# Designs tried in a protein design chat: VH-VL binders against p36951. Part 2

Target 1, 264 residues: p36951
Amino acid sequence: MALKFAANLNFLFTERATSIAERIRLAHQNGFRAVEIPYPEGETSDVVSAVKETGVVVSLVNLAFDKSDDQLRFGSTSVPGSEKLFRSQLDATIDFARQVNCGKIHLTAGLFKGGQESDYTKTYTANLKIAADSLRASKMIGVIEPINKYAVPGYYMNSYSKAAGILADVAADNIQLLADLYHLQHLHGNVSKTLEEYKALIGHFQIAQVPHRHEPDVSGELDYGFVFKALQEFGYDGWIGCEYKPKTTTVEGLGWVSKLGYTL
Below, E stands for the ipSAE of ESMFold2; O stands for the ipSAE of OpenDDE; V2 stands for 0.75 times the mean of E and O plus 0.25 times the DockQ between their complexes.

## First folded at step 1 (VH-VL)

Design N06 (framework fv_necitumumab; at its last look DockQ between E and O 0.02; V2 from the best seeds 0.00; counts 0 for: pae E 10.9 > 2, placed apart)
Fold by ESMFold2-Fast, scan of step 1:
Structure N06 (fold): chain C 264 residues (1-264), chain A 121 residues (1-121), chain B 107 residues (1-107)
Amino acid sequence: as target 1 above (264 residues)
Amino acid sequence: QVQLQESGPGLVKPSQTLSLTCTVSGGSISSGDYYWSWIRQPPGKGLEWIGYIYYSGSTDYNPSLKSRVTMSVDTSKNQFSLKVNSVTAADTAVYYCARGYSSSWYKFDYWGQGTLVTVSS
Amino acid sequence: EIVMTQSPATLSLSPGERATLSCRASQSVSSYLAWYQQKPGQAPRLLIYDASNRATGIPARFSGSGSGTDFTLTISSLEPEDFAVYYCQQRSNWPLTFGGGTKAEIK
């Protein structure tokens, strides 16, 4: 089937508008049929209105997070002592996701800030089991994402092998792997073999060029002409998140879609 | 500007139910962005968190009070309420309502002025 | 539950002096410790969160430090409006708990 793309609004259209609701309208105006959004704290009602107005699919919502806290602005799922906070953030995120008809939540892990890493792993695994039950009751999927240290120094979920081990321990079919190719290249490389190895776990894809996290067609380490053909061969039928930093403006950078033989 | 205002009886007899209401103005309680808490302070003592409520009706309570406490929300009136059953003199306190963002509900950014409730025969 | 102990109960100082307030947790709370200020007849106001981060609008003279079980709130030079009761609060363990308070009063 043809690949289909979602605008990640934490990265795209940020140069045009500060509100997530307006970025939804801008994405729609520029041909996107789907978006990925952070939990839109302070504007949930406006975002629901923008989604209804445009008819866009919300393909992914990131877990609600404390943006004023250095550790928790990257999530709470792994953070010991934040178990009740994680639960309330998850409940709020599920409530919002239901309102925008989104079936998938990114369970952001948070930063390792010292102490025993095994305590973080125990907290993370327990919280993912709780999330599995809550999400299943809502017919939703949760995804976890290995993130590289250059993008987020100290991020707890920092390895594909670590993710696979934790997913095996969680043992829930609705908790899956988010394979972000920008992070994957920095963490492990060998994109074709890594995707083959973890294929059964992957429930979501995101893309950006390496090393500068720009558009797929900019000069860099990944040949997206080849990579997109590899993704087609895997049979993924969900939305692929465009989680890249525009080299100039979002709209000026969209030429890669047609250049590589695709549509939004 | 968001404002919270507590209301309810200033005097409650032992064994009765204490009922308080918090009225929110300048913002909507029917928003997924916020959790709403009750916190109390006995005269001359520190603060005690009682519980929170989400606009959906989802609640969590301090375990020390869970068997006697119920919170409810009325989005049409932009209010949330607290009931404490079987009160004793130990429930005498200034009661505050407070708001926290759903991402950080324990960081209380707006508080009511507080209402003193005395439990006495 | 985690018990929060504040000391001293009362701190008598003059304007311009440095104030140091202590908060101890019965078990480790990592860095998940907040400080509130309460003036007579008013609700508490958030000053510091996660041990050392100043809340929006809080003057630079307020600073927090510590981790684990021992925490300090420092006011580098007391202003007249700083004479108030200060409470610490942990969120590391359920339920949320507060200290008994330290009253900063004019000498």
Scores: ipSAE 0.451, ipTM 0.742, lowest interface PAE 2.7, mean pLDDT 91
Fold by OpenDDE, look of step 3:
Structure N06 (fold): chain C 264 residues (1-264), chain A 121 residues (1-121), chain B 107 residues (1-107)
Amino acid sequence: as target 1 above (264 residues)
Amino acid sequence: QVQLQESGPGLVKPSQTLSLTCTVSGGSISSGDYYWSWIRQPPGKGLEWIGYIYYSGSTDYNPSLKSRVTMSVDTSKNQFSLKVNSVTAADTAVYYCARGYSSSWYKFDYWGQGTLVTVSS
Amino acid sequence: EIVMTQSPATLSLSPGERATLSCRASQSVSSYLAWYQQKPGQAPRLLIYDASNRATGIPARFSGSGSGTDFTLTISSLEPEDFAVYYCQQRSNWPLTFGGGTKAEIK
């Protein structure tokens, strides 16, 4: 099956435009049919307009976050005492996702800043259960992502085994695993076997080269020619998030698509 | 705390190349969170954004200066540099390096003290 | 580029008075507007970001308001150290652009 790629607009086209709405237009102009976006606080209406204008699919939206607080900018979902904040963020994100017909939300976990990790686990699990119910009502899926410490130091969700345990406890089929191959390689390596091991849990993929998080065809630890074939064999028919930092510019780097034998 | 410091010649002759370096301390330049920027201010005038460089080397320049501007980054030295070619008197200014926040905030939260560059024969 | 226009060019006031500075964008910048303070011989200092948020360490007497194309920086009661040049800056799109500045001077 053909692989489908979405532009992650936290990373792509940031050198060309500051607003998410403009990045959506740029993504569309450059051939992308889908985009991943952060919660566009302060520009939700503009983003809705851009999506309507371009017709791009919003394949993933990150949970709304408190950008004014560095401690919470990576999410509040696991943070004890932030349950009310999480709920408001969840509601806001669902409302926005509905407006752009996005059916998948990244439930960012937040930072472990000390104390008992078990408290974070308890909070995370409880909030994900709440999310599961809310998302189900909106016919949406939530995903959680293990993120490596080099990218986000202190990120609570930092292990595939941890994620699996959390998902088992949450026990909701609409809460799944986001497998970012960049993070996976940093965290555990053994990409093919790890993907096989957690196959039943995975509901979304993202890509970047390792270790510098550039385009797939940049020299690095992962052979994306092989990896993409593996994903095809995996049977994943969703959008693959291009969450990489362009080595030069986004546009100049997009040659990897054709170089590796794919299309946007 | 993060600190930025500009360095380079304070006098450049017309038609020559202006070269400045910004040294960052108290934090690594190798971060995806920032666009390392140059901003200049002619004497008694306002501020003009020149451009930015990302730690990966990605750049973007003000269209008004694009044809004459080149930026580079040296992560090993925690520095980034500005070159402006074919300078004229109009390029006389205090040049600032600054850290631009690249997430949802494209604000300049840290600035160097600035260095005056005078273009004169 | 988005043109930022500040008014007035000069504002003459006495300590204790209220200062109101205006910044207008040639097109909507949403809330992506920052204010900077610059004193003679110094680099600009971030005062307000996202139109209304005070940067760390900024006194409460500074406040920002507005969205779209019209923005206001208010200093509720001027302190002697507040006499400086103030710049607005949009971060809605590239290239980043600054206003021409408003000089707050002592009457």
Scores: ipSAE 0.017, ipTM 0.578, lowest interface PAE 7.1, mean pLDDT 93
Fold by ESMFold2, look of step 3:
Structure N06 (fold): chain C 264 residues (1-264), chain A 121 residues (1-121), chain B 107 residues (1-107)
Amino acid sequence: as target 1 above (264 residues)
Amino acid sequence: QVQLQESGPGLVKPSQTLSLTCTVSGGSISSGDYYWSWIRQPPGKGLEWIGYIYYSGSTDYNPSLKSRVTMSVDTSKNQFSLKVNSVTAADTAVYYCARGYSSSWYKFDYWGQGTLVTVSS
Amino acid sequence: EIVMTQSPATLSLSPGERATLSCRASQSVSSYLAWYQQKPGQAPRLLIYDASNRATGIPARFSGSGSGTDFTLTISSLEPEDFAVYYCQQRSNWPLTFGGGTKAEIK
């Protein structure tokens, strides 16, 4: 089955626009039928309008987060004491996701900034159980993403084995793993075997080249010709997030799609 | 430029219900970006947070007042409201409505001018 | 609930002087602390959020610092319009609580 690519708007079209709504329009104008977006704080109504205007699919929304707080700027889900804040952020994110018909929310974990890791794990597991119930009521899934320490130092969710253990404890079929191949290569490697090992847990994919997080076709550690065939054999029929830093500009860097045998 | 304005009776008798409305102009209450709060200040005293409402109707209240307080939202009128039941003289205060970011929860960047509500016979 | 204690209750200073206002939380609030100014007959005005970030339009003479339990608002050189009551407010734990205030008044 042909792979489907979404523009991650934290990364793509950032050189041309600061608003998420305008990046949606740019993604549409340049052939993307789907996007991934952060919770668009301060512009939710404009983003809803841009999605309706363009008809793009919103394949993933990041949980609302406090950009101004050093610990919470990468999410609240694991952070002890954040349970009421997390619920408020989750409710706001679900409400926004419904307005744009998005069925997937990235439940960003937040930073470990001291204290007992066991308290973070307790909070994370409890908040994920709460999220599972709320997301199921809205016919949505949540995803959790192991993120490597070189990209986000101190990120709580930093290993595939930790993620698998927590998902087993949460025991909810609508809380799944986000496999970002950039992070996966840093954290685990052995992409084809790792995809096989975690197949039952994976509910979303993102891509970038390693180590500099540029387009899939630049020189690097991953052969995306091979990797895309592995994803097709995986049987994933959702959107793959293009979460990379354009080496030059977003549009100049889109040549990899056709070069590797795909279309937007 | 967002503006908030409280309205409602300035005088309420003991045991009755205090009802206030906050009208938002220069911005939309139906935005998912904000939580809308009521905060009160008894004359000569400090500030007490009463609770918040999200435009969907979701609420959370200060436990000290929860048994007597309800809030509501009317997105078609760009308004949110407060009711305080069974008032006593201790409920005499200036009542403010305020806006906070949903993601930064409860840093209140815009306030109404406040309305004094006196509870007396 | 988290008790916020402000000191001093009153600061008597002259224009041009440096003001230092303290706020102490009964337990850690990390950086989740805001400062408000309230002039007579007016609503509170947000000065500082998350301990050290100036709100839009707030003059550079206002600065905030601290984390955990101990926080400071500094006004580097008092202007006549700065004589007001100042409140700290935590958002770390529910319910939201404010300090009792520090009144800055002309000596």
Scores: ipSAE 0.005, ipTM 0.484, lowest interface PAE 10.9, mean pLDDT 90
ESMFold2, look of step 2: ipSAE 0.000; ipTM 0.526
ESMFold2 (binder alone), look of step 2: mean pLDDT 91; pTM 0.922
OpenDDE, look of step 2: ipSAE 0.000; ipTM 0.465
ESMFold2 (binder alone), look of step 3: mean pLDDT 91; pTM 0.927

Design N12 (framework fv_necitumumab)
Fold by ESMFold2-Fast, scan of step 1:
Structure N12 (fold): chain C 264 residues (1-264), chain A 122 residues (1-122), chain B 107 residues (1-107)
Amino acid sequence: as target 1 above (264 residues)
Amino acid sequence: QVQLQESGPGLVKPSQTLSLTCTVSGGSISSGDYYWSWIRQPPGKGLEWIGYIYYSGSTDYNPSLKSRVTMSVDTSKNQFSLKVNSVTAADTAVYYCARHYRYGSGYYFDYWGQGTLVTVSS
Amino acid sequence: EIVMTQSPATLSLSPGERATLSCRASQSVSSYLAWYQQKPGQAPRLLIYDASNRATGIPARFSGSGSGTDFTLTISSLEPEDFAVYYCQQYDNWPLTFGGGTKAEIK
């Protein structure tokens, strides 16, 4: 089966448009059949229209977040004292995801800002159990993503081992691991062995070159010719998120797709 | 009160291009809340969706017609237009312009023009 | 494309009678289904959207039901002005498709 790719609109087409709705149209115009989007606060209606207009698949929606708060702009799932906010954001995100026919939500963890880490872990595990129930009722899955400290200093979910332990404690089949290869390389390396070790937990992939988070064909630490073959052998049949920062413009950087033998 | 009005020739010769315009009044075409479509109905037959346009110029067309159809929008005149290339007798129909109400799933047509009959004959 | 099939092709009824019109989709369209009424020489008029929501200004005698592949439009007591052609339309998937229509005519 050939790999299939989604444009992550937190990173792609940001040089062309400020609205998520317009970035959806730009992604479609440039050959993408699928997108990953943040919760589109203040433009949910416009985004629904852009999705219906273009016919793109929305493969992933990130949890609604609070832009005004440094800790909560990176999610609320782990943050003690934000349990009511998390439930509200989750409900809004599920409602939006249903409108765009998206079956997968990224449950962003938020930042560790001091205090007892065990309080964050307790909050995170409890909130993921709540999310499992709410998502199951809507026939959706949630994913959690280990993120490296260079991209997001202080991000609570910061290792694959930690993620595996928490997923075991949550014990819900619809809460899964998001394996972002950019973060995976910074956190652990040994891509082949790490994917093998966590294979049973992984429900989503994202890609970018290491260390600068550019296009897959940019010179760097990962051989995407090899990596893409590994993902095919893995048997992943979902959309792979292109969550990279274009070196110049999004469109000028898209040559990697055909160079590596794939289509969008 | 939103009103849509079709205009264009009632007779087109085979192989020529059919051009129709829809003028919107009582509401703005530049509203992000709506898509604008063309639908046709051959004599004695059912309804066939042709395509839609958004005020930004973004379009999508019925795959059965996409090689022959182009839509455009002129927000300054509150109008959108349809061109059908290389017409044949099969393109004879009443042509309607219509608005999609966008709220929620939003692809249903809440307002329609009166329709204009286009006959393709020599 | 999703094929919409309406039945019966013709309903012959008297004023005051209940009309039940059926619409079947070739695959599930969830609740993304609209009903339109078309009178001779006129454009279609929206009656029902999202399978069961009555459009603004539509009399209470019109109701819609169903989900997935099976949908029904009911007119609880036919008025003389209700004798018209009725079309269903799915909007779960592109391209948008309409049923072939059901003609409600006076017995």
Scores: ipSAE 0.000, ipTM 0.379, lowest interface PAE 19.2, mean pLDDT 88

Design P01 (framework fv_praluzatamab)
Fold by ESMFold2-Fast, scan of step 1:
Structure P01 (fold): chain C 264 residues (1-264), chain A 123 residues (1-123), chain B 112 residues (1-112)
Amino acid sequence: as target 1 above (264 residues)
Amino acid sequence: QITLKESGPTLVKPTQTLTLTCTFSGFSLSTYGMGVGWIRQPPGKALEWLANIYWDDDKHYSPSLKSRLTITKDTSKNQVVLTITNVDPVDTATYYCARDEYDFWSGYYFDYWGQGTLVTVSS
Amino acid sequence: DIVMTQSPLSLPVTPGEPASISCRSSQSLLHSNGYNYLYWYLQKPGQSPQLLIYLGSNRASGVPDRFSGSGSGTDFTLKISRVEAEDVGVYYCMQALQTPYTFGQGTKLEIK
């Protein structure tokens, strides 16, 4: 089936608007039918209004987080001593996702900031088991994402093999792998074989060129003409998140869509 | 059936490096939560924990011995290796390797132990 | 480091009588997750240690129900309701709340 694309609003349209609600309107005005958004702390009602006004699909919401804390601004799922905060943030994120009809939440892991890494793994696994139950009750899917050290130094979830092991221990079919091809190339490479190896776990895709995280048609390590055909062969029928840094502006960079034979 | 077996020299001279290998079966260090630790027991004395290694290469060391200890694994061979540098007679002990299975609900604990290998440090 | 102290260090018992071993930690072993990271091991003469009790009170697989663990925080007890000849050996408590994982001095249980 034809590939379909979502604007990741942590990266796209940030040069034009600071509010998530306004970035939703900009994405819609420029042809996007779907968006990925962070939890919109302080503007949830405005975002709900923008979603209703535009009719965009919200394909992914990132877990609520604490911008004032260096460790927790990247999530709370793995952070020892933040179990109460994680539960509160998860509940708030689920409630918001219901309001915008989003069925998928990215359970961001947080940073490893010293101490025993095994304590982080205990916390992460326990929280994912709790999340599986809460999400299942709401008919939602949670995804975890291995992230490379150049993008987020110290990020706890930093390996595909580690993710696979944790997912096996959690043993919940509604907790799945988010395969961001920018991170996948930095961490693992061999895109075709890696997609085959982890295909049973993957529930979401995101794209960007390597190494600088720009548009898919920018010169770099990944041939997106080939990659998109691989995603079609994979049979992925969800929204693909455009999580790249515009080389100039978001709108000026959108030519890759038609150039590679697709529509938003 | 889960088994662990220690191997290495039974006699080592002071100042030398001691290398011990734990070979195991019935589980894999590629399995989430799985680990192997080393514990020693000097003759007639209490048990003393030395080091653990886990599936994700996370390593824990006894702080008093950390500068002398190295723990590594070879997952494909089902082996964990402990190296102790600059040994002296107080390092004379029976050395055990043991499986340490992590689970949030069960915690860390040694559930299966090797038979132990006595290492004497003497000139 | 957390220091583990056992009492008594020597415990002669007549077969069929109860036995009780105390273990005290220099710091609380109660984690924020609600569990006490305290474990009991038995080392029979000439053998490797074997797990009896995990997380303070949970009996390990294959361990007879005459063994029980209790306590919380800093004070823990291992009880044997009726001692059998096969129970002879050295009993150790261990904490795994934080590194270094530390053991008590051991309690030698002997038949009178």
Scores: ipSAE 0.000, ipTM 0.379, lowest interface PAE 19.8, mean pLDDT 89

Design P02 (framework fv_praluzatamab)
Fold by ESMFold2-Fast, scan of step 1:
Structure P02 (fold): chain C 264 residues (1-264), chain A 119 residues (1-119), chain B 112 residues (1-112)
Amino acid sequence: as target 1 above (264 residues)
Amino acid sequence: QITLKESGPTLVKPTQTLTLTCTFSGFSLSTYGMGVGWIRQPPGKALEWLANIYWDDDKHYSPSLKSRLTITKDTSKNQVVLTITNVDPVDTATYYCARDYGDYAFDIWGQGTLVTVSS
Amino acid sequence: DIVMTQSPLSLPVTPGEPASISCRSSQSLLHSNGYNYLYWYLQKPGQSPQLLIYLGSNRASGVPDRFSGSGSGTDFTLKISRVEAEDVGVYYCMQALQTPYTFGQGTKLEIK
């Protein structure tokens, strides 16, 4: 009945702490019951400890990535020639997700950097089928996310219609759509109709104001008073990721939750 | 940060067995697709590939040296060991270990260790 | 075994000028999966080799955009659009289509 919110730690509490483990503690201290995190390369044990200490739900983990490579920093799922790397990163991410009791992984696509796009689509579809099988064995869900060109220029998964076509080809119940409303507004708009059209595919939501990706209550293109009521009517009962850039600090910006009639 | 470091003797006599150890951090040789190889470079000469070992214990050797080479791994210690039997002065070289991974082939290299074969 | 041949073997260049290195293989490095298993490495004086280009044309992480790789099958080129002093060293191509992996002879780039 009530909407539930997770702190996305790629965006929230970054002004307070450099480590993911410390950002988990900060999120918990400030009332969050759930977090979304990147794969915590170099600090996996510290993150496992922070999750156990706080008791937060880890609602989403992003696929392990290659920080040193501009294309692979944004994922490996679509990148031709990275098939072995993708499987390795998926296995590491599943193992970590099991340790923090997370049932959902964001299968980040990577950048299109030239060549034939059809090769990327073949690689992406094949890797998603592999991911479906691996995730099913661990009782996990994978999500794919259309991302707009202003946030990530060249990102391969850049369209809701493209995502729907690929999900149809993959044909796996446990590979679903991540509907980020910030990206959705930039890519398509018509939020109510777009959510209705893709409803059967959606397994996860994230929020931020458009165009500057700030808190839901800042002035912008989306009426979150309306949007949140639409998500309640939609019947969504999962955690909603707060994937926004604080306009000032994370804590000072949290007033939107109570202002819009919700709790963390 | 990913690092590899070679270790072993700096001087070996002809006919002896040379054993080199590659110790690495920042990755595991139990990871799907992961491999480590050995490459050598005689002073002033080109690079020459010697052997690779992979996550599934699959091993590949330079055909010209295969009878003299053995590559093994200890995944729990993050080590790969290369053994070369019956060395001669032509085996004098800087020996490198390097990660062989995914689409990158040898993407990260150790600092190298110079081995001199002399009586 | 696949033989890799580089030219030139010695390449003196004035700073700011372009440089080009050729690499030829005795057989096609184009796999049925569509990739050329050709790699470029730079060995700076006294240092280990470092990866510049993977799968024929992809720039490795941290490599300046003045470096580019091109070619397919048996004929490959590494280009530096504007040579800097830090680019001095020996450049090697390598094939990883089949074992044994084989390197070219190396091209020594020197500042004039």
Scores: ipSAE 0.000, ipTM 0.375, lowest interface PAE 20.1, mean pLDDT 90

Design P03 (framework fv_praluzatamab)
Fold by ESMFold2-Fast, scan of step 1:
Structure P03 (fold): chain C 264 residues (1-264), chain A 122 residues (1-122), chain B 112 residues (1-112)
Amino acid sequence: as target 1 above (264 residues)
Amino acid sequence: QITLKESGPTLVKPTQTLTLTCTFSGFSLSTYGMGVGWIRQPPGKALEWLANIYWDDDKHYSPSLKSRLTITKDTSKNQVVLTITNVDPVDTATYYCAREGSYYDEWYFDLWGQGTLVTVSS
Amino acid sequence: DIVMTQSPLSLPVTPGEPASISCRSSQSLLHSNGYNYLYWYLQKPGQSPQLLIYLGSNRASGVPDRFSGSGSGTDFTLKISRVEAEDVGVYYCMQALQTPYTFGQGTKLEIK
């Protein structure tokens, strides 16, 4: 079973191009067969064209968001009082995902800004149930991602245990866990047993070295020679998102793929 | 619902110190990637950037004015204060505070206060 | 300091016609991270500046599709495909690649 990798365009090729459409072409030019992208507000038609021209798979689209709001720029799913905004952003994201033939949306949670955490949990659970129904109608899955406090201070979805509890309450087959190994190491560690514990919930993987979120082969806390063998043993057959900050440039850093015995 | 509002004196005499306060709501300067800046506009002229302060208390000043400028924050009060020493008539302008955010290394002023006109005259 | 130069300084336009404003920087605004740190603001009469375009080409939230930004490095353009009466005001480009942040002189868009 060969692992297969997607370029996360929030992180990769940003040093070469400002537009997502141009980063899609750069990823394709450099051997990537798949990409993960943010909702491309203001350039959706250009992105659709770039996807059709290159033939890349779009393996993940992040939920549409509000850049002008410090809480909502990280998503709306958990934010009390955002129910109408969440529905609007979800509908726009589903419509775009259909245009690029993407079956998976990352339902970004937003920031906890104080008050009762239970209000955020109620909002989050209700919105995920709504998302489950809307996504099912489009034959799509949604994923939720526990994110560490050093990357996003105040991010609501900040624990694997919390994610598992919420997924149990949502009780929908098409709402799954996004296991980002960079975040997993910061939040929980013990990668082998954590993957085993949450195996039934996981629907997507992303990778980066810890602690600085660089390429898999840079010196750090995770042995990606071992980790990739664990992912093969896991039986994951989807695209693995390369969501790391290039130490120098994206292209210069790509040597890890062949060095670790893989292809894009 | 994000708001910023400038406050301070409307008339200041030459050589005095001008202190302006920006009070904001709907965001916090304890949030990663957030900042507040000060920009001024003399009557009928272009915008001029003065100073920024960020969530981590990092401060940047216009080099030509740096010796006269001090920017501070009180995160618990949601306030940013700009102080300008030794004012003269060329400091007459509308003073704005504006929010500067970051999202994946994207830095820009997205929301501005209403502005406050300060006249420097003897 | 990076100098920002706008052209034209005055732009009379008939409603429904297109408009184009140029902004040139004295050095490249393209950062190694791939972003052009160039922004477009509109100041309507008696109002505070409002963000139109960020990082060269991205429309800010709530900005109509008729506005677009383009360019890279030192040469940038703001285009309005069909000017409406509410578009009247002074347009400014700004660079935030390095301090001091600097603005262009402004372009006053007026209805003919």
Scores: ipSAE 0.000, ipTM 0.391, lowest interface PAE 18.5, mean pLDDT 89

